# Miniprotein binders against q96jn8r1131to1294, part 111

Target 1, 164 residues: q96jn8r1131to1294
Amino acid sequence: TLEFLENHGKNILLSNGNRTATRVASYNQGIVVINQPLVPQLLVQVRIDFLNRQWTSSLVLGVITCAPERLNFPASACALKRAAWLLRGRGVFHNGLKICEKFGPNLDTCPEGTILGLRLDSSGGLHLHVNGVDQGVAVPDVPQPCHALVDLYGQCEQVTIVNP
Short names: E, the ipSAE of ESMFold2; O, the ipSAE of OpenDDE; V2, 0.75 times the mean of E and O plus 0.25 times the DockQ between their complexes.

## First folded at step 10 (miniprotein)

Design yf11
Fold by ESMFold2-Fast, scan of step 10:
Structure yf11 (fold): chain B 164 residues (1-164), chain A 82 residues (1-82)
Amino acid sequence: as target 1 above (164 residues)
Amino acid sequence: SPEEIIEEIKKLIEEALWLAMKGDKTKAVELLQKALDLVNKLGDTEFQKAVDDALKAIDKGDPWYAELILDEALELAEEKSE
């Protein structure tokens, strides 16, 4: 079964059998990682449960290639640099660079109830799924092993793992 | 000491980013200008450029990117001071 790892950002509280992550303070320190490596064709999905409009910007999701079980998580996923490929707003980011300007819908405007998914294809391409719709390849040739991450940044204060 | 100056810069940056995330760009910019004054005392040209770039990011409504820029700059400054 898919769960969030017990190792997470310091503002996270896990509940619902480690399937719900809540950020309980501030706007950052909200990184969570799925407990299984993202292997080809595994679809990892989270639902946006709660948005707090006092903050600007919203969640970031993507993959990391460093081992997450004992990682000292930074305040935001952007600080993971070379180890992270991130989807934020409509951009795709790696190592502080925006490597794609417009990919999929704007993640900053997804409402509560939106289901976001990450999947590797057989060639190692990272796909974003939004409410069941495959947006295509955001990142080709992701190094493996890799792990799906969600950064509960800004407005997004709660997500829950959901199964297809 | 450089370490004490860097710690004060870090506090100003953290408060500025928090204000920017709350949507208070004006106060965020004021605090980053104070941080820039302290960065000038360090003589760290790369850090100065990073603060300037972060100010532009906040002005454009992108405090996430500002945090990315400033986190990198703080890490490098801390390494130089040890």
Scores: ipSAE 0.514, ipTM 0.749, lowest interface PAE 1.5, mean pLDDT 89

Design yf12
Fold by ESMFold2-Fast, scan of step 10:
Structure yf12 (fold): chain B 164 residues (1-164), chain A 82 residues (1-82)
Amino acid sequence: as target 1 above (164 residues)
Amino acid sequence: SPEEIIEEIKKLIEEAMWLAMKGDKTKAVELLQKALDLVNKLGDTEFQKAVDDALKAIDKGDPWYAELILDEALELAEEKSE
């Protein structure tokens, strides 16, 4: 079964059988990673449970290619550099470079209850799903193995893994 | 000392980012400009550019990127002061 890894950012508390992640302090130190590699056809989905609108930005999601089980997570996912491909706002980012400007909906404005999904297609393209709707290929040819990552940054203080 | 100056800069940056994330751009910019004054005393032109770039990122509504720029600049400045 899909769960968040017990190795996570220092401000995270896991509950609900490690299927719910809550950031309990500040605006950062909120990275969580799914416990299984993101293999082709596996759809990983999280629901936005709680938004604290005191903060200006919101969650980031994507994939990392380094082993997450013993990783010392940085304060935010952008510091993972070459190891991460990230969706933030409407941008797609890798190693400090914006590689796509307008992809999918603006993640900074998705309301509570939104279900966000990540999936690799058979050719290694990373897809974003929003409320069950495939937004298309955000990143082609993702290196494998890779792991789905959620950064509970800013407004997004709680997410829960959900099944289709 | 350079190490004491860097600690003061770090404090200002931490407060500025917290305020920027709360949406108080005006106070965040004010604190980063104070940090820039201290960076100028350090004589570190690379760090000066990083603070300028972070100010632009905050102005554009991207505190996430500003934090990355500033964290990298602080790490490098700390290494140089050893």
Scores: ipSAE 0.546, ipTM 0.759, lowest interface PAE 1.3, mean pLDDT 89

Design yf13
Fold by ESMFold2-Fast, scan of step 10:
Structure yf13 (fold): chain B 164 residues (1-164), chain A 82 residues (1-82)
Amino acid sequence: as target 1 above (164 residues)
Amino acid sequence: SPEEIIEEIKKLIEEATWLAMKGDKTKAVELLQKALDLVNKLGDTEFQKAVDDALKAIDKGDPWYAELILDEALELAEEKSE
């Protein structure tokens, strides 16, 4: 039932019943969003399928609290100045401002086959899961509704939604 | 003409952005320095600041932040050329 929305960055091609996203050009324009809100108890997971090591950075993962179906996505998630909580490298960002220096593993170094998950707890805390392991609360009190976002930036050229 | 200079600056920023994202800071800086030399001839202080900010962003070594600032400089170049 979980799929990527048809509204996505212009370099994205969806396949496998909209459960696989491939960035087919450049290093950017690769934002995808999950088709249903991230509600408590829902674990959304993606697997890193392919990394192109000519680029220096990799994927960004997080949530947005605006309606994604008609959103005009910027070139990269880092350009979102409103309603966005993002994990990049080891940092946590809110609307383009770093709010945590060091959280979880470095997303720029996760290898192919890594499974990354997002989940809200009952208090609205956003959790990152890495290969099934809960990394803890990255962001407290996320407003709802919110939507899981993946930016296939830089090295990360393909991800696939996987079931828990 | 100013229009031809703006077009050259835009091309230099596009090429510098590509090189920076591949990790080739040295060539990206060289191209942005050429863009800065051209923008100084225009006397446009806003445009000059955008190119200078892009140079500084590359030096800080954060490719994600550098991309953001380079994209902002490119958007400004596009606006100036319209």
Scores: ipSAE 0.243, ipTM 0.577, lowest interface PAE 3.5, mean pLDDT 85

Design yf14 (at its last fold request DockQ between E and O 0.93; V2 from the best seeds 0.88)
Fold by ESMFold2-Fast, scan of step 10:
Structure yf14 (fold): chain B 164 residues (1-164), chain A 82 residues (1-82)
Amino acid sequence: as target 1 above (164 residues)
Amino acid sequence: SPEEIIEEIKKLIEEAIYLAMKGDKTKAVELLQKALDLVNKLGDTEFQKAVDDALKAIDKGDPWYAELILDEALELAEEKSE
């Protein structure tokens, strides 16, 4: 079964059998990681449960290639640098660089109830799924092993893993 | 010392991003201008450029990107001071 790791950003509280992550303070320190490697064809999905309009910007999705079980998570996923490929707004980011300008829908505008998915294809391409619709390859040739990451940044204060 | 100056810059940046995330661009800009004064004392022209780029990002409503820029600049400044 898919769960969020017990190791997470310090503002996170896990509930619902580690399938729901809530950021309980501030706008940051909200990184969570899925407990199993993202293997080819595995679709990992999370639902946006709660958006707080006090903040600007919203969640970041991506993959991390370093071992997450004992990692000292930074305040924001952008500080993971070489270890992470991130989807934010309509951009794709790696190591402080915007590697794609316009990919998929704007993640900052997805409403509560949106289901976001990450999947690795057989060629190592990272796909984003939005409400069941494959947006295509955001990142080619992702190093393996990697883990799905959600940064509950800004407006997004709660997500829940959606299992089949 | 350079290390003490960098620590003060870091605190100003953290507060500025927090305020920008809450939508208070005016106060965020004021704090980043204070950080810029300290960066000027450090003599770090790359860091000065990073603060200017972060100010532009905040003006455009993108404090996440400002934080990315400033985090990079802080790490480089800390490395130069060792």
Scores: ipSAE 0.611, ipTM 0.797, lowest interface PAE 1.2, mean pLDDT 90
Fold by OpenDDE base, fold request of step 13:
Structure yf14 (fold): chain B 164 residues (1-164), chain A 82 residues (1-82)
Amino acid sequence: as target 1 above (164 residues)
Amino acid sequence: SPEEIIEEIKKLIEEAIYLAMKGDKTKAVELLQKALDLVNKLGDTEFQKAVDDALKAIDKGDPWYAELILDEALELAEEKSE
């Protein structure tokens, strides 16, 4: 069963059998990690449940290759400088460096109800899925094992893991 | 001391990003300008460039990217002061 790990950002409250994450304060400290590592052809999806328009920006999706159970999460995914690939806005970032400027739809403008997915293909390529549609390879070669990460940042205050 | 200056810069950055995230670009820029003044006292040209880039990011409506830039710069500055 896919769930968020108990090790999470300070402002996160887990519910619904740890399948729902809610950021209950401020705009940050909202990083969560999915318990099962990504393996080829496994599609992990989250639904944006609630957006708070008080803030700008929105969620960050990504993967980490370090052990998530012992990770001391920073206040924002942008501070993950090691073993991290992040998707935010239309950009792709690796260890704090922008490696792609324009990829897929703008995550900052995805409305409530949008379902976002991550999947590794057989060659180690990381794919982004939006509402069930494969947007292509965001990162061509991701080391394994890796875990899917969601940063409930800015407007994004609640997400829920959903099955494909 | 450099450590004290960096701590003050850190506080300004945190507040600036917070305000930028609330959509108050003007006040965020004002605070980062104050931070820039302090950075200039350190004589850290790399940190100075980072603040300039962060200011541009905030102007473009991307406080997350500004935070990214400033986080790295602050970390490097702290290492230099140790």
Scores: ipSAE 0.879, ipTM 0.941, lowest interface PAE 0.5, mean pLDDT 96
Fold by ESMFold2, fold request of step 13:
Structure yf14 (fold): chain B 164 residues (1-164), chain A 82 residues (1-82)
Amino acid sequence: as target 1 above (164 residues)
Amino acid sequence: SPEEIIEEIKKLIEEAIYLAMKGDKTKAVELLQKALDLVNKLGDTEFQKAVDDALKAIDKGDPWYAELILDEALELAEEKSE
């Protein structure tokens, strides 16, 4: 069963059998990672449960290819300079570099209740799903194994893993 | 020393990003201007450009991107002093 790993950002509280992550302080220190690596038949989905409009910007979604159980997570996903591909706003970032200006919808505008999904296709392409709709390939060739990552950043204070 | 200057710049940046995340652009810009003054003392032209780009990102309401730019600049500045 899909869960958030116990190794997570400092401001995260896990609940609901480790399927719900809540950021309980500040705007950062909110990185969580899904316990199973992505494989072509696995769709990882999270629902945005709570947004706090007091903050600016929202969650970051992505993958890492390092083993996540003992990583030292930075305060914010933007500081992941190794083995990371991130979706933030409409941008796609690899190891701190913007590699695509506009992909899919603007994640900063996704309201509470939005279900965001990540999966690999058979060629290693990373797909974003939004409310069940495939947005296409964000990253064409992600090395395996990789794990789905969410940074509960800024406005995003809670997400829950949901079944497809 | 350069290390002491870099540590002060880091503290200013951290506080500036926090304030920008809370929506206080005016105070965030003030702190980044102070950081720029210290970067000028360091003589690091790449870091100067990074602070200018981060100020533009703050003005556009994108503190996440400002944080990304400044984190890279700090990492590079720390490597140069080592």
Scores: ipSAE 0.839, ipTM 0.917, lowest interface PAE 0.6, mean pLDDT 93
ESMFold2, look of step 11: ipSAE 0.825; ipTM 0.909
ESMFold2 (binder alone), look of step 11: mean pLDDT 84; pTM 0.801
OpenDDE base, look of step 11: ipSAE 0.868; ipTM 0.935
ESMFold2, look of step 12: ipSAE 0.824; ipTM 0.910
ESMFold2 (binder alone), look of step 12: mean pLDDT 83; pTM 0.795
OpenDDE base, look of step 12: ipSAE 0.877; ipTM 0.938
ESMFold2, fold request of step 13: ipSAE 0.835, 0.838; ipTM 0.914, 0.916
ESMFold2 (binder alone), fold request of step 13: mean pLDDT 84, 84, 84; pTM 0.806, 0.810, 0.807
OpenDDE base, fold request of step 13: ipSAE 0.877, 0.879; ipTM 0.941, 0.940

Design yf15 (at its last fold request DockQ between E and O 0.92; V2 from the best seeds 0.87)
Fold by ESMFold2-Fast, scan of step 10:
Structure yf15 (fold): chain B 164 residues (1-164), chain A 82 residues (1-82)
Amino acid sequence: as target 1 above (164 residues)
Amino acid sequence: SPEEIIEEIKKLIEEAIFLAMKGDKTKAVELLQKALDLVNKLGDTEFQKAVDDALKAIDKGDPWYAELILDEALELAEEKSE
């Protein structure tokens, strides 16, 4: 059973059997990580439950390649540097660099109810799924093992893990 | 000292990003401009470029990207001051 790890950003509160993550303060300190490695063909999905429009920008999705169970999470996923590949807005980011522009839909504008998914293909390519639609390979050759992460940044204050 | 200056820069950056995230670009830019003055005292030209690039990102409405740029620059500056 997929759950968010109990090690998470300090502004997160977990509920619903650790399947719902809520950011209860500010705009940051909202990183959550899935409890199982993202193995090829596993589709991990989260639903956007609540958006707070007082903030600019919104959630970040991605993967990390370091062990997350005892990691001291930074305020924002961008500080994970070499350990993380991140999808934010329409960009793909790694190690402080924008490695792709205009990938998939704009994550900053996805409404409440949107279901976002991450999957590795058999060649190690990271795919984004939006409402069941595969957007293609955002990142080729992701190092393994890796874990799916969500940074509840800015407008996105709540997500829930959903089954396929 | 360089370490005291870096601590002050860090506080200005944290406040600037918070204000930009609330949509107050004018105050965010003012604080980053103050940070730039302190970065100039360090003589760190790479950090100066990072602050300039972050100012452009905030002007375009992208404080997340500004934070990305500034976080890297702060880490490098802290390493140099050891």
Scores: ipSAE 0.627, ipTM 0.802, lowest interface PAE 1.0, mean pLDDT 90
Fold by OpenDDE base, fold request of step 13:
Structure yf15 (fold): chain B 164 residues (1-164), chain A 82 residues (1-82)
Amino acid sequence: as target 1 above (164 residues)
Amino acid sequence: SPEEIIEEIKKLIEEAIFLAMKGDKTKAVELLQKALDLVNKLGDTEFQKAVDDALKAIDKGDPWYAELILDEALELAEEKSE
């Protein structure tokens, strides 16, 4: 069963069998990682449950290739300097470097109820899904194993893992 | 000392990003300007550029990217001070 790992950002409260993550303080310290690694044909999806307009920006999606159980999470995904591919806004980042300027819809403007998915294809390409629609390859070749990461950042205060 | 200055810069940056995330762009910029003054005391041109870029990012409404830039810059500055 897909769920968030107990090793998570300091401001995260897990609920609903660890399928729901809520950031209960500030705008950061909200990184969570899904327990099962991404494998081809597995679509991992989270729903944006709650947005707090007090903050700007929104969630960051991504994958990490380090062992998530032992990861010391920084306050923000932007501080992940290695083994990290991140999607935020319309940008794609690898270890702090922007590798794509405009990809898919703007994650900062996704409303509550939006379902965001990550999927690896057979070539190692990381796909973003939005409300069930494949937006294409965000990262062309991601090392495996890798784990899906969600940074509940800024406006995004709650997400829930949902089935496709 | 450089280490003390860097710590002060770090605090200013953290507060600036927080305020930027709250939508207080003006105050965020003010704090980063103070940070820039301290950076200038260090004579760190790369850090100076980072602060300038972060200011631009905040102005464009992208505090996350500002945070990214400044986090990298802080890390480099700390390494230089050691």
Scores: ipSAE 0.877, ipTM 0.941, lowest interface PAE 0.5, mean pLDDT 96
Fold by ESMFold2, fold request of step 13:
Structure yf15 (fold): chain B 164 residues (1-164), chain A 82 residues (1-82)
Amino acid sequence: as target 1 above (164 residues)
Amino acid sequence: SPEEIIEEIKKLIEEAIFLAMKGDKTKAVELLQKALDLVNKLGDTEFQKAVDDALKAIDKGDPWYAELILDEALELAEEKSE
């Protein structure tokens, strides 16, 4: 029921019933979005399937609050400057501004097989899960509706939506 | 024209980030220094600082953050040229 949207970065191929996203060229143009908005009961999880360590930096996770079906995605999530909250490395970013220096583990060090999750709590707080462990609130009051986003950036070349 | 200079700076930045992403810091720094020379012709001190900060980020092995800095600087420079 959870799938990646058909509207995605130009270097993405979808497979496995649109539950697997693969970046097939370069280091960028790898933004994908989950087809349903986050609701408090919904844990969206993706598994890192393949990393190419010949690139520098890795995936970005986050949420967007604008409707994703017709957006023209930028080449990289770092250029999302409206209605976006991003988790990259240990940083949390809002519309291009770092709002937290250190949250959770360093996403650039997550190996293949890591399962990363996003969910909203009842107060609109955005939680990161890593291998089933809640890392706490990354962003305290995300507007709804919002959609989970993954940028298959740099090293990260494939992710798959998995059930919790 | 400022628009032509900004377009050339954008191409240099794109190439530099690609090279930094592949681990070629030396060539990436070379291209960003060329971009800085063009930014100096614009007289844009905020853009000059952004390029200097991006060079530091690349030296630390953080081309994603360099791209973030430079994307913002390009957007602001494009606004000023209108």
Scores: ipSAE 0.838, ipTM 0.916, lowest interface PAE 0.6, mean pLDDT 93
ESMFold2, look of step 11: ipSAE 0.815; ipTM 0.906
ESMFold2 (binder alone), look of step 11: mean pLDDT 83; pTM 0.799
OpenDDE base, look of step 11: ipSAE 0.866; ipTM 0.934
ESMFold2, fold request of step 13: ipSAE 0.830, 0.836; ipTM 0.911, 0.916
ESMFold2 (binder alone), fold request of step 13: mean pLDDT 84, 84, 84; pTM 0.804, 0.805, 0.807
OpenDDE base, fold request of step 13: ipSAE 0.875, 0.876; ipTM 0.940, 0.940

Design yf16
Fold by ESMFold2-Fast, scan of step 10:
Structure yf16 (fold): chain B 164 residues (1-164), chain A 82 residues (1-82)
Amino acid sequence: as target 1 above (164 residues)
Amino acid sequence: SPEEIIEEIKKLIEEAIHLAMKGDKTKAVELLQKALDLVNKLGDTEFQKAVDDALKAIDKGDPWYAELILDEALELAEEKSE
């Protein structure tokens, strides 16, 4: 069973059997990680439950390649540097750099109810799925093992893991 | 002295990003301009460029990217002051 790890950003509250993550303060400190490594063919999906439009920008999705169970999470996923490949807005980011300018839909504008998915293909390519539609390879040759990460940043204050 | 200046810069940056995230670009820019004045005292041209780039990011409505740029610059400035 897929659930969020009990190790998470300090502003997160887990509920619904650790399948729902809520950011209860500020705009940051909202990183959560899935409890199982992202292996080829596994589709991890989260639904955007609540957007607080008092904030600008919204959630970030990606993968982390370090062991997450005891990691001291920073305020934002971008500070994970070398260990993280992140999708935000229409950009792909790694180690403080924007490595792709336009990829998929703008994640900052996805409404409540949107289902976002991460999947690894057989060649190690990381795919983003939006409402069931594969957006293509965002990051090639992701090192393994890796873990799916959601940063409940800005507007996105709640997500829930949903089954494929 | 440098450590105290860096701590004040960090405080200004944190508040500026918070305000930008709330949509108050005017106050965010004001605080970042104060941070820039302190960065100039350090003589760190890379940090100065980072603040300039962050100001452009905020103007474009991208405070997340501004935070990414500034966090990296702060880390480097702290390492240099050791």
Scores: ipSAE 0.501, ipTM 0.753, lowest interface PAE 1.9, mean pLDDT 89

Design yf17
Fold by ESMFold2-Fast, scan of step 10:
Structure yf17 (fold): chain B 164 residues (1-164), chain A 82 residues (1-82)
Amino acid sequence: as target 1 above (164 residues)
Amino acid sequence: SPEEIIEEIKKLIEEAIMLAMKGDKTKAVELLQKALDLVNKLGDTEFQKAVDDALKAIDKGDPWYAELILDEALELAEEKSE
């Protein structure tokens, strides 16, 4: 079954059989990773459960290509550099660079209850799904193996894995 | 020493991003200006540019992007001091 790894950012508390992640302090140190590699056609979904609007930005999601089980996670996903492809706001980021300026809806404005999904297609393209709707290819040719990552940054303080 | 200056810069940056994340742009900018003064002592022109770019990001309401820029600059500065 899909669950969050026990290795996670230090402000994270896991509950609900490791299917719910809560950030209990600050705005950062909130990285969680799904326990199974993202294989083609596997759709990994998380629901936004709680937004704290005292913070000015929100969650980041994407993929990481290094082994996550014993990683020493940085304060935010942006520090993972070459190992991560990240979706934040309307941008796509890799290795400290914004590689796409306008992709999909603004993730900073998604309300509580939004379901966000990540899926690889057969050609290695990374897709974002929002409330079941495929937004298209955010990143072509993602290296494998890779794992789905959620950074509970800023406003987003809780997410839960949602299975079909 | 360069290492001590970089440590102080890192603390100023961490506090500035925290304040910007809370919506306090004015205090965030003030702390980044203090960081810039220390970066100027290092003579690191790439780091100076990164602080300028981060100030612009905070002004536009994007502290996450400011943190991304500054984290990269900090890692490069630490690498140079080794």
Scores: ipSAE 0.510, ipTM 0.736, lowest interface PAE 1.5, mean pLDDT 89

Design yf18
Fold by ESMFold2-Fast, scan of step 10:
Structure yf18 (fold): chain B 164 residues (1-164), chain A 82 residues (1-82)
Amino acid sequence: as target 1 above (164 residues)
Amino acid sequence: SPEEIIEEIKKLIEEAILLAMKGDKTKAVELLQKALDLVNKLGDTEFQKAVDDALKAIDKGDPWYAELILDEALELAEEKSE
């Protein structure tokens, strides 16, 4: 079954059989990674459980192509410059470069209860799903193997893995 | 030493981003301007540009992007001082 890896950002506490991640301090150090590679057609979904309006900006989603099991995670996903494709706000970023200005809904404004999903298609295109609705290809030709990543950044302090 | 100056710059940047994330742009800008003074002492024109770009990002309400810009500049500065 899908779980968050026990290797995670230092402000994360895992619960609910490693299916719920809570950031217990500050706005950063909140990176979690799914325990299985994101293989084509696997839909990985998380639900936003709790937002803290003290902070600006919110959750970042994406994939990394490096092995996550012993990775020393940086304070924020933005520092993953050599193996990462990230969705933040409405932007798509590859290794620190913005490659798309407006894609999908603004992740900084998704309310509690929103279900966000990541899926690779047969051509290696990375799709974002929002409340079950496919937003299209955010990133073409993602190298494999890759791993789904959630950065509980800013307002987003808790997420839970949910089944499709 | 350059290493000590870079450590001071890093601390100023970390505090500035924290304040910007709390919505306190005024204090964030003040700390980044102090960081810029230290970057100017290093003579690192790439780092100077990165701080200027980060100040623009803060002004636009995007501290995440400011952090991204500054993290890259810090990494490059640390490599140069090895």
Scores: ipSAE 0.442, ipTM 0.691, lowest interface PAE 1.7, mean pLDDT 88

